# Ledger of designs, part 6: VHH binders against q9usu1r752to985

Target 1, 234 residues: q9usu1r752to985
Amino acid sequence: TPEEFASQMTLLEFDYLKQIPSREWIFRSWVSRDSRSAVRNYINFSNCFTYWIINCILEKKNTKARTAVISFFIQTAYKCLSLQNFSTLMSIVSALNSAPIYRLHAAYKLVKAEDIICLSGLREIVETKKNFSTYRALLRKAELPCVPFLGVILSDLTFIDEGNPDVLDSSPHLLSFNKRHRLADVVADVCRFQSSSYEMQSNTDLQSYILHRCRFVNQDLSYLFDKSLSLEPR

## First folded at step 1 (VHH)

Design n02 (framework vhh_8pnl_2)
Fold by ESMFold2-Fast, scan of step 1:
Order: sequence, then C-alpha cells, then structure tokens
Structure n02 (fold): chain B 234 residues (1-234), chain A 122 residues (1-122)
Amino acid sequence: as target 1 above (234 residues)
Amino acid sequence: QGQLVESGGGLVQPGGSLRLSCADAGSIFSINAMAWYRQAPGKERELVARITSGGSTNYADFVKGRFTISRDNAKSTLYLQMNSLKPEDTAMYYCARESYGYDLFSGDFDYWGQGTRVTVSA
C-alpha cells in the first residue's frame, strides 16, 4: 500500500541519513574519489529510486495500469509529506515531472480529481524556484522526526565553501570563525535530524525488494522517453 | 552564471576526432551528474551525453558508438571524446553540471559553461 511503502521508504531514507558521519560534512569526503562516502551512497540510492519509479510506470503497457501506478506514487508522496519525509517526496515528484512521465496525458486523464489536486500541491512544495523557498519554509516549521532533502544541504555546504574560499582578510581568525560558524550551523541541523527516530515497524522484505529493484534500474532517459512515445504517441 | 570552462573545440575534417574538456572549478564535482549539450546554428540546445557520479552513462542516439563521455574527479574535469565526426556535429558544445535534486527530471541545470565551438568541414 501507499502507507506501508511510504513508511518503509522513510525508514530506508532515514537509515541513509543516519549513516552520514559529521566528518563527511566537515571534510567534504563525498568530493573524494573513494567509493565509501555515505553521502554518495545516499545520492546514488535517491537517483536509482527516482528512475525506478519512471521504469515502473513505463513497464505498464495498459493505460489504466499506468494510471494505477501513477496514483500509487501520488498517494505515497502525500503520505511521505505527512511523515515529514521530504527526501522521498522530492524523488517521487521529480519522477512524475520527468519528460517521459509528464507527457502521459491519457494516463493522467484517468487519475482521480482529488489525486490531481494533491499532486499540484506536492509540486508546489518541491519547486526549485527562489532557491527551494517553499520547501525551506516547511523544513523550518517541521518537528522531529524529519527526513530533509539532501540536495539542499549539499547546495548550502557548497555555497559556504565556494562563497568565501579566497576572501582576503587581514585576520585569518575572522575568516576561520565566519566559515566555521556557518558550517557548524549546518552540521548541527543535520545532527539534530539524525538524533531522532521514526518508531515504525520495519518490513525487511519490502526494504530489500526496494533496494534490489533500484540497483538494476534503467537510467537512460532517451530510451525511457522513446518508450513513453511508443505507449502514448504524439 | 557559469562555473564551467569548456575547451578543445576547433575546426576538423569529416571523419576526424576532437577531445573536449570541461573544468569545474566551482563545484563538488565528484557528486554531481555531468553532461555535454550542443546547439547547432538555428536549433535548440540538445543533450549529447550524460555521466552520473557513479559512472553510469547515457548517450543521444545520434552519437552512440562515436562519442565517449568520461570524468576525472581528482582533476574536477569532464571529457567528451568525439570520433568519426560528421558535418552535422557542427555546433557550440556546452558543459552542464546537475546538482543533486535538480537532475534532468526538473530540467533545471544550475551551472552552464560558456561553450566551445566545434566545426566539421572539408
């Protein structure tokens, strides 16, 4: 179901988040070429999951079956919002907004009006306009437990590092203080998110299924778009 | 604004080869998906090749088997090896960096280079 799937995704996403040591934020270990970065593992999972959604929809040769999968993920995203799992919410809406899926007008016509209204609201939350302002406002009001969107955290850390990398200051202590203060604030926020827990029962079989399916997903957007055209020519 | 600097373009004969480079001085290069786009005179910008942080590649049908995208995370550099060049490959080539969450899915690429021109002519 959407509720169970959202709960298990929340546990999986939260586990990825909790695996990231503070050292990675401070030393930006994900920038290195080693394959052991927890941040890079989380990014890879998120990307694979997003492509898996696209593949799930496009594997259905019947319009009604595609509609059922789309509706399932809309409802799952809504449940993720209720769980304050913004990471899975971002992934699902990104998949539904992808060119291969967004164009499936016939499939969307069969989606219930209430689900379409729901999707419109979810799209507003994930908008990148004004530097994710809607998402940032929701995150600031969110109470623990919460799964924040990693992309915004990484963007903020990059801005801190790049915005002041070569600022010439006669006081190195002031430069170090300013940059370290901003970095410490981001790290403290992440640690705060990591300190809580979701008290939902783990479904190990479903979690293993999700991880396995994501590992073998087709990430060729050109191929997926052509497949979309074959299902709904236009 | 562009944090990416493309180079390696030039004039080449049909059947020739060029290697394009894109230096990404303003990014956490190794975690980002990187792409090459091109824009021919009078046409819209189109995807040529994409490479994820994990090394997965995606190629446009019109370059499959001829072009190879690769990255060197230690040098923060993206490459496009172009072989068997055709006159229809003539275009301005752009490097793009996709941040996590902006991906091709939103069509929102945060960082574009200034481009490097490739001309294939006898």
Scores: ipSAE 0.000, ipTM 0.163, lowest interface PAE 12.1, mean pLDDT 78

Design n03 (framework vhh_8pnl_2)
Fold by ESMFold2-Fast, scan of step 1:
Structure n03 (fold): chain B 234 residues (1-234), chain A 121 residues (1-121)
Amino acid sequence: as target 1 above (234 residues)
Amino acid sequence: QGQLVESGGGLVQPGGSLRLSCADAGFTFSDYAMAWYRQAPGKERELVARIYSGGSTNYADFVKGRFTISRDNAKSTLYLQMNSLKPEDTAMYYCAAGLEDYYSTGPWDYWGQGTRVTVSA
């Protein structure tokens, strides 16, 4: 089930990635949270999926049941790594690192040692320190197909756009040469990722289930933290 | 609900140093990504440095190796340590805060009023 779930998440994530037209990078159509861009749809899905994981764990009142869900997602994340699906990997580890989930020591005590070791390795890969250096190194070595983490791409584009002025010395209406060149490089990389395909069989029932569950997830972190405290008090 | 207040700007000689601070008054600082922007006279506003809620940092090429962004969540304060200052660093410096999604960094929800930095011989 972890393998099947990872495969279907990979197909869903890859479909979101493939829907993004190059013009969205240039015009930064995702900047507003109210945007209806393909990038914003993908961001919204990834956020919903991350909160869905948190809700799945916290809805289990029994410690053993919470442990089973945590173990399931650790195994799913590891399968995503094997599929070079860094996007789902980032979402799962982010959920497990969230304050409501990270503090569940009783549930984690029941997780098998090999899964704990696996999780620590996954945490190292997704670590934000040194500008995602571990992730970036892994992405550079990855062969197609793969699903890159959109957050790093968006961060780089924001830095290119806002970290470099749009003005040339000769004209205030033109993008600087450096800005244009760096934007072109990022766009080319994304197009390269979009050009490949995964050969896995679609499970439309599971994909529909995931998409529908994400629509109704609680994203109130304060509420979820209080729920965590009720399940495992100090 | 919140307000950002910058301080630490001033006049320095080329090669000097300044430490800018941005204090929060009224929101959960640790949940937010923070950034420093600047706007030089006659130029557009540009991103200088960014720090995620988890502590990871990004820098614009023109300040890399000279500026260091940091945060103290216990004091709800963002810092920008500026070393080896150059005349071209002269600008109004602004801090910004945006709520981080687990997946992506969001747009900036809060902005400060700015603090002026002048680097002059």
Scores: ipSAE 0.012, ipTM 0.456, lowest interface PAE 8.4, mean pLDDT 82

Design n04 (framework vhh_8pnl_2)
Fold by ESMFold2-Fast, scan of step 1:
Structure n04 (fold): chain B 234 residues (1-234), chain A 122 residues (1-122)
Amino acid sequence: as target 1 above (234 residues)
Amino acid sequence: QGQLVESGGGLVQPGGSLRLSCADAGSIFSSYDMAWYRQAPGKERELVARISSGGSTNYADFVKGRFTISRDNAKSTLYLQMNSLKPEDTAMYYCAKDEYSFGLTDSYFDYWGQGTRVTVSA
């Protein structure tokens, strides 16, 4: 069910989040390609999960079956919003917005009006405009527990490190203070998120199923787009 | 694999022009939407211009009519032509594979460049 799936995804995402030590934020250990860091493990899981959703939809030969899978994930994403699991929400909406899936107008035509309205609202939350301003506002209002979107955290850390101060006006000690202060704020926020817990019952069978299916998913976007065209020609 | 490299920044007078380039070493350039972002000192990162894989463009209000985004898929290169530059355009400029469909995690490491600095001084 959407509720059960959302709950188990929340537990999995939260477990990945809790495993990340503060040193990885400071030293950016995930930047190395051959890194076995907790951040890289989480990135890999998140990407595999997103592609798994795309594959699940495109595996369905029948239009009504594709509609059912799309509806399932819309409802799952909405339940994730209720659980303040912004990470799974971001992954699901990203999959539904992908070129192979976004174009499936025949399948979307069969989606219930209430689910279409729901998806439109979810799309607004995950919009990248003005540096994810809608998402950031929602995250600031969120109470613990919640699962923040890792991509925004990683982006912020990169731009803190690579941001270029006004060379004519700024001294090195002011730059060091600003960088250190902003880094400390990001780390403190993550530690705050990690300190709480979700009190939901684990379904180990479902969690194992999700992890197994994500391991060998096709991530060839060109292939998936061609498959989309074969299922619903223009 | 697929690392982005920005170039073309520099120091110019107000009213001047610059052309920024972003080269992608990856082989999948033509399938991605691409974007230019900038970050001015003390400001948040902001979207400047976006171009789809099909060639449709979108611009921030503060650069409309002055900047033009374009792409050369055969050369795996993204461009930003900047005309009528203003002191307010002073920033570090970044290019990115615009993975809105997959969020930033998929494109974050391979697809964000180091940036190129643009300074518009009186």
Scores: ipSAE 0.006, ipTM 0.270, lowest interface PAE 9.1, mean pLDDT 79

Design n05 (framework vhh_8pnl_2)
Fold by ESMFold2-Fast, scan of step 1:
Structure n05 (fold): chain B 234 residues (1-234), chain A 121 residues (1-121)
Amino acid sequence: as target 1 above (234 residues)
Amino acid sequence: QGQLVESGGGLVQPGGSLRLSCADAGFTFSSYAMAWYRQAPGKERELVARISSGGYTNYADFVKGRFTISRDNAKSTLYLQMNSLKPEDTAMYYCATYDEGILSGYPEDYWGQGTRVTVSA
């Protein structure tokens, strides 16, 4: 089921990506919290999904059951890497790296050695150091179809829009050209990803289940950390 | 809308310390997760540290043990205490709000204009 779950997440993530019109990149429609933009909907889904993983693990009262859920998501993330679904991969590793989950030593001790090694490799991919350099290298080498991580795209667009030059400080004309060129490159890359397709059978029941569950998850990290402490008190 | 203003940057010698502050212009600070980012000369912007509304923190590997992020919700102010500064820490430092939750690299709703930190002899 990790394989099926990864496939259905890939289809859901890809659907969110495909719904984003080019005008949103230009006008930054997602900046307002009240925005109903396609980008904001995708951000909200991604965050809800990440919190849903945390809640799934913490809802299990016994250690063995928490281990099973952790192992399931490690395997799902690895399958997402195989499908070049970097978005779901980022969400899963972010959840497992969250303070409430990272601290669950008793649960992690029951995880198979192979899965621990796998998770270590996945953690390297999602590291933010040097501006996501490991992820960016993988994305450059990726073949279509691929689901890129939206967060890096939005970060790059925000950076470009705020007028911070990445190379030349010499000429105003060169700076203006570089900014416009960088924006065009990001938009072109997104359009390229949107033009591809995954050839997998849709499971609408599973997709509906995921979307419905995300709507009701607790997104309070401090509450979830206290819940973590109640389950494994150090 | 909500304007963030960074301060506290400056020129320091290697091994020195600086405390950066980020104040808001009136949004509900206590409900937001907050982060510090930096952009070094010739490099892209990178996450330095994050703090949740409840006070739970995450740090980039290159600052762990040297930098401390903290917040004062009563004063609507975010801080970054920077100790044992290195030339490699030279950058423009920005504060930003996070959607409450997990460190995922998503752009923040509110950004500051930045404060410059230069570490050189």
Scores: ipSAE 0.014, ipTM 0.235, lowest interface PAE 7.5, mean pLDDT 80

Design p01 (framework vhh_7pa5_2)
Fold by ESMFold2-Fast, scan of step 1:
Structure p01 (fold): chain B 234 residues (1-234), chain A 123 residues (1-123)
Amino acid sequence: as target 1 above (234 residues)
Amino acid sequence: QVQLVESGGGMVQPGGSLRLSCAASGFTFSSYAMSWVRRAPGKGPEWVSTISGSGGSTSYADSVKGRFTISRDNAKNTLYLQMNSLKPEDTALYYCARDYDFWSGDYSPFDYWGQGTQVTVSS
């Protein structure tokens, strides 16, 4: 079900989050895709999960079956929102917004009006144009436990690392100190998120199934786009 | 701003060799896994090979294992495909593709492909 799937994804994502040691934020160990860091493992899982959703939808040759899968993930994303699992929410909406899936107008026509309205609201939450302003506002209001979106954390760390060279009257020593202070703030926020727990029953069979399907596999988006065209020609 | 430019294709007889190159620009090359994808006449795209950002991990389609070698030079922002023991069925337009990374701060829903380079294996 959507509820059970959302709960198990929340537990899985939270487990990935809890495994990240503070040192990885400082040394940016995930920048190399060959890294064995906990951050890189989480990124790899999230990417594989996003591609898995795309494949699940495109695997269905019948339009009504594709609609059922799309509806399932919309409902799952909404349940993730109620669980304050923004990570799974971002992955699902990213998959639904991907070129191979976004174009499936015939499948979307069969989606219930309630689910379409729901998806529109979810898309607003994950919108990137305003530097994730809607998401950031929701995260600030969120009570623990929650699973934050790792992408925004990584973006903030990249911004801190780049610095601002426009401050002409600031000494290099003060700029270096400011960078360390901002890095410490991000690390403290992540540690705060890691300190809580979700009180839900673990379904190890479902979790193992998800992890088994999410492995390093070449998931070429262009190949998937052509698959989409074969199912619903222009 | 992302650009991928392939080169090195051509005509070759069965059993011959070719080395394809892909010059990348507009992104931090070493942060992305890169792939080679081919499209044969009258067929859909077929994934050929992938290499990790550091070059430490590679994977290949069963049809090319033992014959093709993917590699990269991160200092030159260049991806390579060494193709040995070429067969008529390797005839295709070969594309360099940047792997999708949702978490790199690149939130584009589209993959980036180059223009392609033609490989023709015929007697």
Scores: ipSAE 0.005, ipTM 0.184, lowest interface PAE 10.6, mean pLDDT 77

Design p02 (framework vhh_7pa5_2)
Fold by ESMFold2-Fast, scan of step 1:
Structure p02 (fold): chain B 234 residues (1-234), chain A 123 residues (1-123)
Amino acid sequence: as target 1 above (234 residues)
Amino acid sequence: QVQLVESGGGMVQPGGSLRLSCAASGFTFSSYWMSWVRRAPGKGPEWVSTINSGGGSTSYADSVKGRFTISRDNAKNTLYLQMNSLKPEDTALYYCAKGEYDDSLYYTAFDYWGQGTQVTVSS
């Protein structure tokens, strides 16, 4: 079900988050694609999961079946929001917004009005305008436990590292301290998120199923887009 | 309101060069990785190149390595793609996209790609 799937995804995502040591943020251990860092493992899982959703939808030969899968993931994303699992929420909406899936007009026409309204709200939460301002506002209000979206954290660290010019009224020395303080704040926030736990029961069979399916998923975007075109031409 | 507006496409003979531009607005351009993606007639989208937010790190599809150069001007909120030694196989509609191709952020930015700019390479 959507509830059970959301719960198990939350436990999986939170386990990946807990495995990240603070040193990785300082040394940017994930920057190499060959890295075996905890951050890189989490990125790889997130990407595999996103592609798995795309494959699940596109493997259905008829429009009604594709609609059912889309509806399932909309409902799952909404349950993730209730659990304050923004990572799985972001992955699901990203999959639904991907070119192979976003274009499936006929499939979306069959989605219930209440689910379309729900999806519109979820899209607003994850939208990138004003540097993810809606998501950041929700994250600030979130109580522990929660799973933040790793992508925004990584983007913020990249922005800090590159010394990209903010409009400052300060000396170069103050700019250096501001950048270091912002890095410290990011590390502190991640440690805070890692400090609690979700108290729901683990379903190891479902978790293993998810991990196994993600490992062998097709991540060829060109192939998936061509498949989308064959299912709904134009 | 996020907007990405591509320009610089056109018709060119094999071996020629073109420079594409993408004007970005509605977000903090300098904070995000940017990518170029293309779609040839009858084919699905193909990732071409990615650049990190500061411009110091770039990656390219094997088919364009050594011929294309991605760059950015954060002061002008503009992304560029310099295309040299163009081949008929490079004929495609070229899209500017927000985010890293191999990151979940790439998919989040998918609905914010522009209308594209057409590149046609023929004799």
Scores: ipSAE 0.006, ipTM 0.254, lowest interface PAE 9.6, mean pLDDT 79

Design p03 (framework vhh_7pa5_2)
Fold by ESMFold2-Fast, scan of step 1:
Structure p03 (fold): chain B 234 residues (1-234), chain A 123 residues (1-123)
Amino acid sequence: as target 1 above (234 residues)
Amino acid sequence: QVQLVESGGGMVQPGGSLRLSCAASGFTFSDYAMSWVRRAPGKGPEWVSTISSGGGSTSYADSVKGRFTISRDNAKNTLYLQMNSLKPEDTALYYCARESFYDLTGSEYMDVWGQGTQVTVSS
C-alpha cells in the first residue's frame, strides 16, 4: 500500500511540524542532541524512520524480497511527491542512497524499469548539490498543504545566526537588521506551512505501527553496512 | 565521539594553491562518503565536492571543476582537497562533512561538520 503508507506518513510528519513553536527557531533549542524540544522530537522521528527503511531492506535475506521492499519505498516516495510531502520523500531517498542500500546491485537489477526511472527522477529532486536548488524551486512553487524538509530549514537558521559579519558591510546596525529580517522570513514561512491541513482520513492502526517500529530500530550504520556486505559481497 | 578536524587554510594570492586536510575520528571512516562544503561571508553553504567511501567516484561543483581535486586515505582516516588556480570568489570557510541522513542539525543533510578552515584569496 504505497499510497496509504504515503498518506499516513504525511499525516504523521505534518503533526510533528505543527507541534513546533516559533520560539524554538529563535532560541535554537534543538542544537543539543539531548534536548527535549519539538524540533528534536521531529529530528529523532525522521532519523528513526530513515533507519527503519534501511533495516526493512536488509532484514530480507532473499534478493527478490529485498527488491520488493525497495520497490515499495520508491512508489511511496513518488506518492509523497504528489502530496507535496518533501520530508518523507527526503527520508526515503536518503535511505536508498545510503551506503548499505545503494550498493545492492543484484536487488536493483530485479526492480522494474519504470521504478528505476522514477527513482532517478526523485534523486534529482532531492540532490544536495547546488544548495538543494531543485528542492527549493519546488517548495517555492508548492501550494498548501505541504510538508517542507526540516534539514534545509535548520541549515538556513544556523547560518543566519552564526555567520560572521559581511566584510563588505560598513554598517553594523544594517547587518543586524538584515539577519533579524532573514530569521523572521524563515519563521513566517514555517508558520504558513503549519496553518494548513491535509484532508485525508487517519488510519490509526498503521500510524501506531509506524511509530512503534521506528522506536526500536537499529541505528548502527557500521553494523548495517557489514550486513549489506554479507548479503551482496563486494 | 565523532570528530572532524580541518586544517590547511590560509591567505593566498589569486592563481595560488592550497591543500586542505580533514582528520576524522570516532567512526569507521571507510564506510562514509565525504564532502567539502564552503560558506562565504553573508551567503548560505555551497557544496564543493564529494568522494565515495572507497574513493572510486568523485563529483565537483561547476564553479571548482577542473581546479580542485578531492581525495582520501582510508588507512589514515584523512580527507583532502587540493585547490589550484584559486580565485577571489573561492574565499570562504571550508568545512569537512560526513554524509549522513540521521542528523539534521548540522547542514545540508550532513551528519557531522568540522569547525572549518578559513581560505582567503586576495591580492
Scores: ipSAE 0.012, ipTM 0.189, lowest interface PAE 8.7, mean pLDDT 79

Design p04 (framework vhh_7pa5_2)
Fold by ESMFold2-Fast, scan of step 1:
Structure p04 (fold): chain B 234 residues (1-234), chain A 123 residues (1-123)
Amino acid sequence: as target 1 above (234 residues)
Amino acid sequence: QVQLVESGGGMVQPGGSLRLSCAASGFTFSNYAMSWVRRAPGKGPEWVSTISGSGGSTSYADSVKGRFTISRDNAKNTLYLQMNSLKPEDTALYYCAKSLEDYYGSGDWFDPWGQGTQVTVSS
């Protein structure tokens, strides 16, 4: 069901979040794509999950079946919003906004009006306008437990690194006051989110299924776009 | 402060060409994927094209594939959209959007940091 799937995704995302040690923020261990950091593992999981959604929709040869999968993920995203799981919400909306999926007008025509309205609202929440202002406002008023979107945190860390000099000629490892203060704020926020827990029952079979399927998804955008064209031609 | 300034729009007849530019400042341009998004009167925003931070990967909406080419010049912090064989249905306000390279499709549909540039294709 959308509720059960959203709950299990929330537990999985939260496990990834809890594994990130503070040292990764200081040393920026994820900046190399070859990095084996906890941050990079979480990014890889999020991307694999996004591609898995795209593959799930495109593997359905029948238009009504594609519509059912799209509707399922819209409802799952909405449940994630109620659970304050912004990470899964971002992944689902990103998949539905992807070039291979967004163009499937015949499938979207069959989606119920209430789900289309729901998707429109979810898109507004995740939009990047004014540096994710809508998302940031929701995150600020969110009560614990909550799964923040890591991408915004990483973007903020990149801005901190670029906006403030952190190395001085006479002391190569001395950080500027403003940079250290901003970094401390980010670390404190992550620790705050990691300090709580969701009181939901684990479905180990479903979690294992998700992890296994995400690990082996096709991430070839060109292939997926061509497949989209074969299902719904121009 | 992130700034994106779109330019290059105008009025053109069907079959004509235009080249749009987006001048970026306030962030390390090469670290971010960039997208073009358009909004036609009475319609929602439509994703047009995305290019990776390095420029090594591109993707296009079905409606523009084969006619539009996205490119970037990381040395000049500028994004481009070459539009050929323009059709009346390409009439829209075109926006440049920053996205997170590490995350697929990170909400870039809705982030017009700039004012946009108007493209009108009329006979």
Scores: ipSAE 0.014, ipTM 0.281, lowest interface PAE 7.3, mean pLDDT 79

Design p05 (framework vhh_7pa5_2)
Fold by ESMFold2-Fast, scan of step 1:
Structure p05 (fold): chain B 234 residues (1-234), chain A 124 residues (1-124)
Amino acid sequence: as target 1 above (234 residues)
Amino acid sequence: QVQLVESGGGMVQPGGSLRLSCAASGFTFSSYAMSWVRRAPGKGPEWVSTISGSGDYTSYADSVKGRFTISRDNAKNTLYLQMNSLKPEDTALYYCARGLDEYTPFSQAYFDYWGQGTQVTVSS
């Protein structure tokens, strides 16, 4: 069910988050493709999961079956919002907004009006507008436990490290101080999220199924877009 | 060492056009998705656009869709942003950013390197 799937994704995502040691935030160990890091493992899982959703929808040759899968993921994303699992929420909405899936008008026509309204609201939450302002506001109001979106954290850390041009004309000592202060704030926030836990029963069979299905999913966007065109020409 | 150097910024009237360029060095340019990110005074960074390593896939922020076009020349290791119908709210420092390896259009916040930025000012 959407509830069970959302719960298990939340536990799985939270496990990835908790495995990241603070040194990776400080040294940006994920930057090198060849680097073995917990952040890189989490990024890889996130991307595989997003592509798995796309593949799940496109593997259904029947329009009604594609609609059922789309509806399932909309409902799952909504349940993730209720669990304050913004990571899975971002992945699902990203998949549904992808070119191969966004264009499936016939499948979307069969989606219930309440689910379409729900998806519209979820899309607003994940908008990049004004540096993810809607998402950031929601994250600030969130109570623990919570799974933040890793991408925003990585972006913030990268921006801090690459510099703040507005402060360059001040002393180099002040620039170094501000960089350390901002880095410390981000690390403290992440540690706060990692310190809590979700009180839900683990379904190891479902978690194993998800991990197995995501491991080597087709990530060829050209292939997936062509498959989308074959299912709904125009 | 990875280097990204932006150019092409300047002052322009509302409704005008500018073309930004980013010269990349120190990595295999065609293997990475590239993005444009902007920062307005007093605001945080805002993602603008991404292009895949091959150039086959592009994505845009809703605020610029239909007005901006991202492109790349892999033979010249250069990323471009064609900005049309510029508005005062487009005023910002524009950064060229390298996406993480195998960056997807759906995961727009994963950036590992940023340039120094080029200023775009839209004013009368």
Scores: ipSAE 0.013, ipTM 0.361, lowest interface PAE 7.1, mean pLDDT 80

Design p06 (framework vhh_7pa5_2)
Fold by ESMFold2-Fast, scan of step 1:
Structure p06 (fold): chain B 234 residues (1-234), chain A 122 residues (1-122)
Amino acid sequence: as target 1 above (234 residues)
Amino acid sequence: QVQLVESGGGMVQPGGSLRLSCAASGFTFDDYGMSWVRRAPGKGPEWVSTISWSGGSTSYADSVKGRFTISRDNAKNTLYLQMNSLKPEDTALYYCAKRIYSSDYLGPLDYWGQGTQVTVSS
């Protein structure tokens, strides 16, 4: 179900979040795509999950079947919002807004009005207007436990780096005074989110299924876009 | 409604230059990272370049690094791609694309424009 799927995704996302040591933010060990850092593992999982949603929708040859999958993920995203799992919420809306999926107007036309209204609200949360102001407002109001969106954290770290460059080279030991203080603030926020836990029953079978499907998903944007065109040519 | 309108494509000789423009409307342009994506004849979409919301961070596909420069003018809601030292392999339909966020770490592109054709031939 959407609720069970959302609960298990929340447990998986939270596990990835908890595994990130503070030193990775400081040393930016995920910058190399060959890195085996905890941040890189989480990025890879988020990307795989997003592409898995795209593949699930495009695997359905029948328009009504595609609509059912789209509706399932809209409902799942809404349940994630209730659990304060903004990471899964962002991934689902990202998939639904992707070029291969956004263009499937025939499938969207069959989605229930209730779910379309829901999706519109979720899209508002994802919007980056005023530097993710809607999302940041929700995150500020959120009580623990909560899974924040990794993309905003990475964006903030990039902004800090752009505004406060290192003194002479890329060494962390030569960081400017201002950059160190701003990095410490971001690290403190992440540690706060990591300090709690969700009290939900683990479904190891479903979690294993998700991890297995994500591991072997097709991430070829080229292929997926062509498949979209074959299903709904316009 | 989100609209992205690309222009500046055309025919050019190998080694030549072109500047692509993308006029954006229907959203707060300076809150979004932007990308260029291209589709060569008989091939699927290939990511070319991304620029952050502020213009302070850029990234490029290895095939274009050192030859192409992405930039933006937030006052004019316009994205640019300066293409130098063009090769026949750069022949493609070029799309302007809006990201959900400025990072190139997570997820596919949110929205694509209609595209502008670039042909590099002698």
Scores: ipSAE 0.013, ipTM 0.312, lowest interface PAE 7.6, mean pLDDT 79

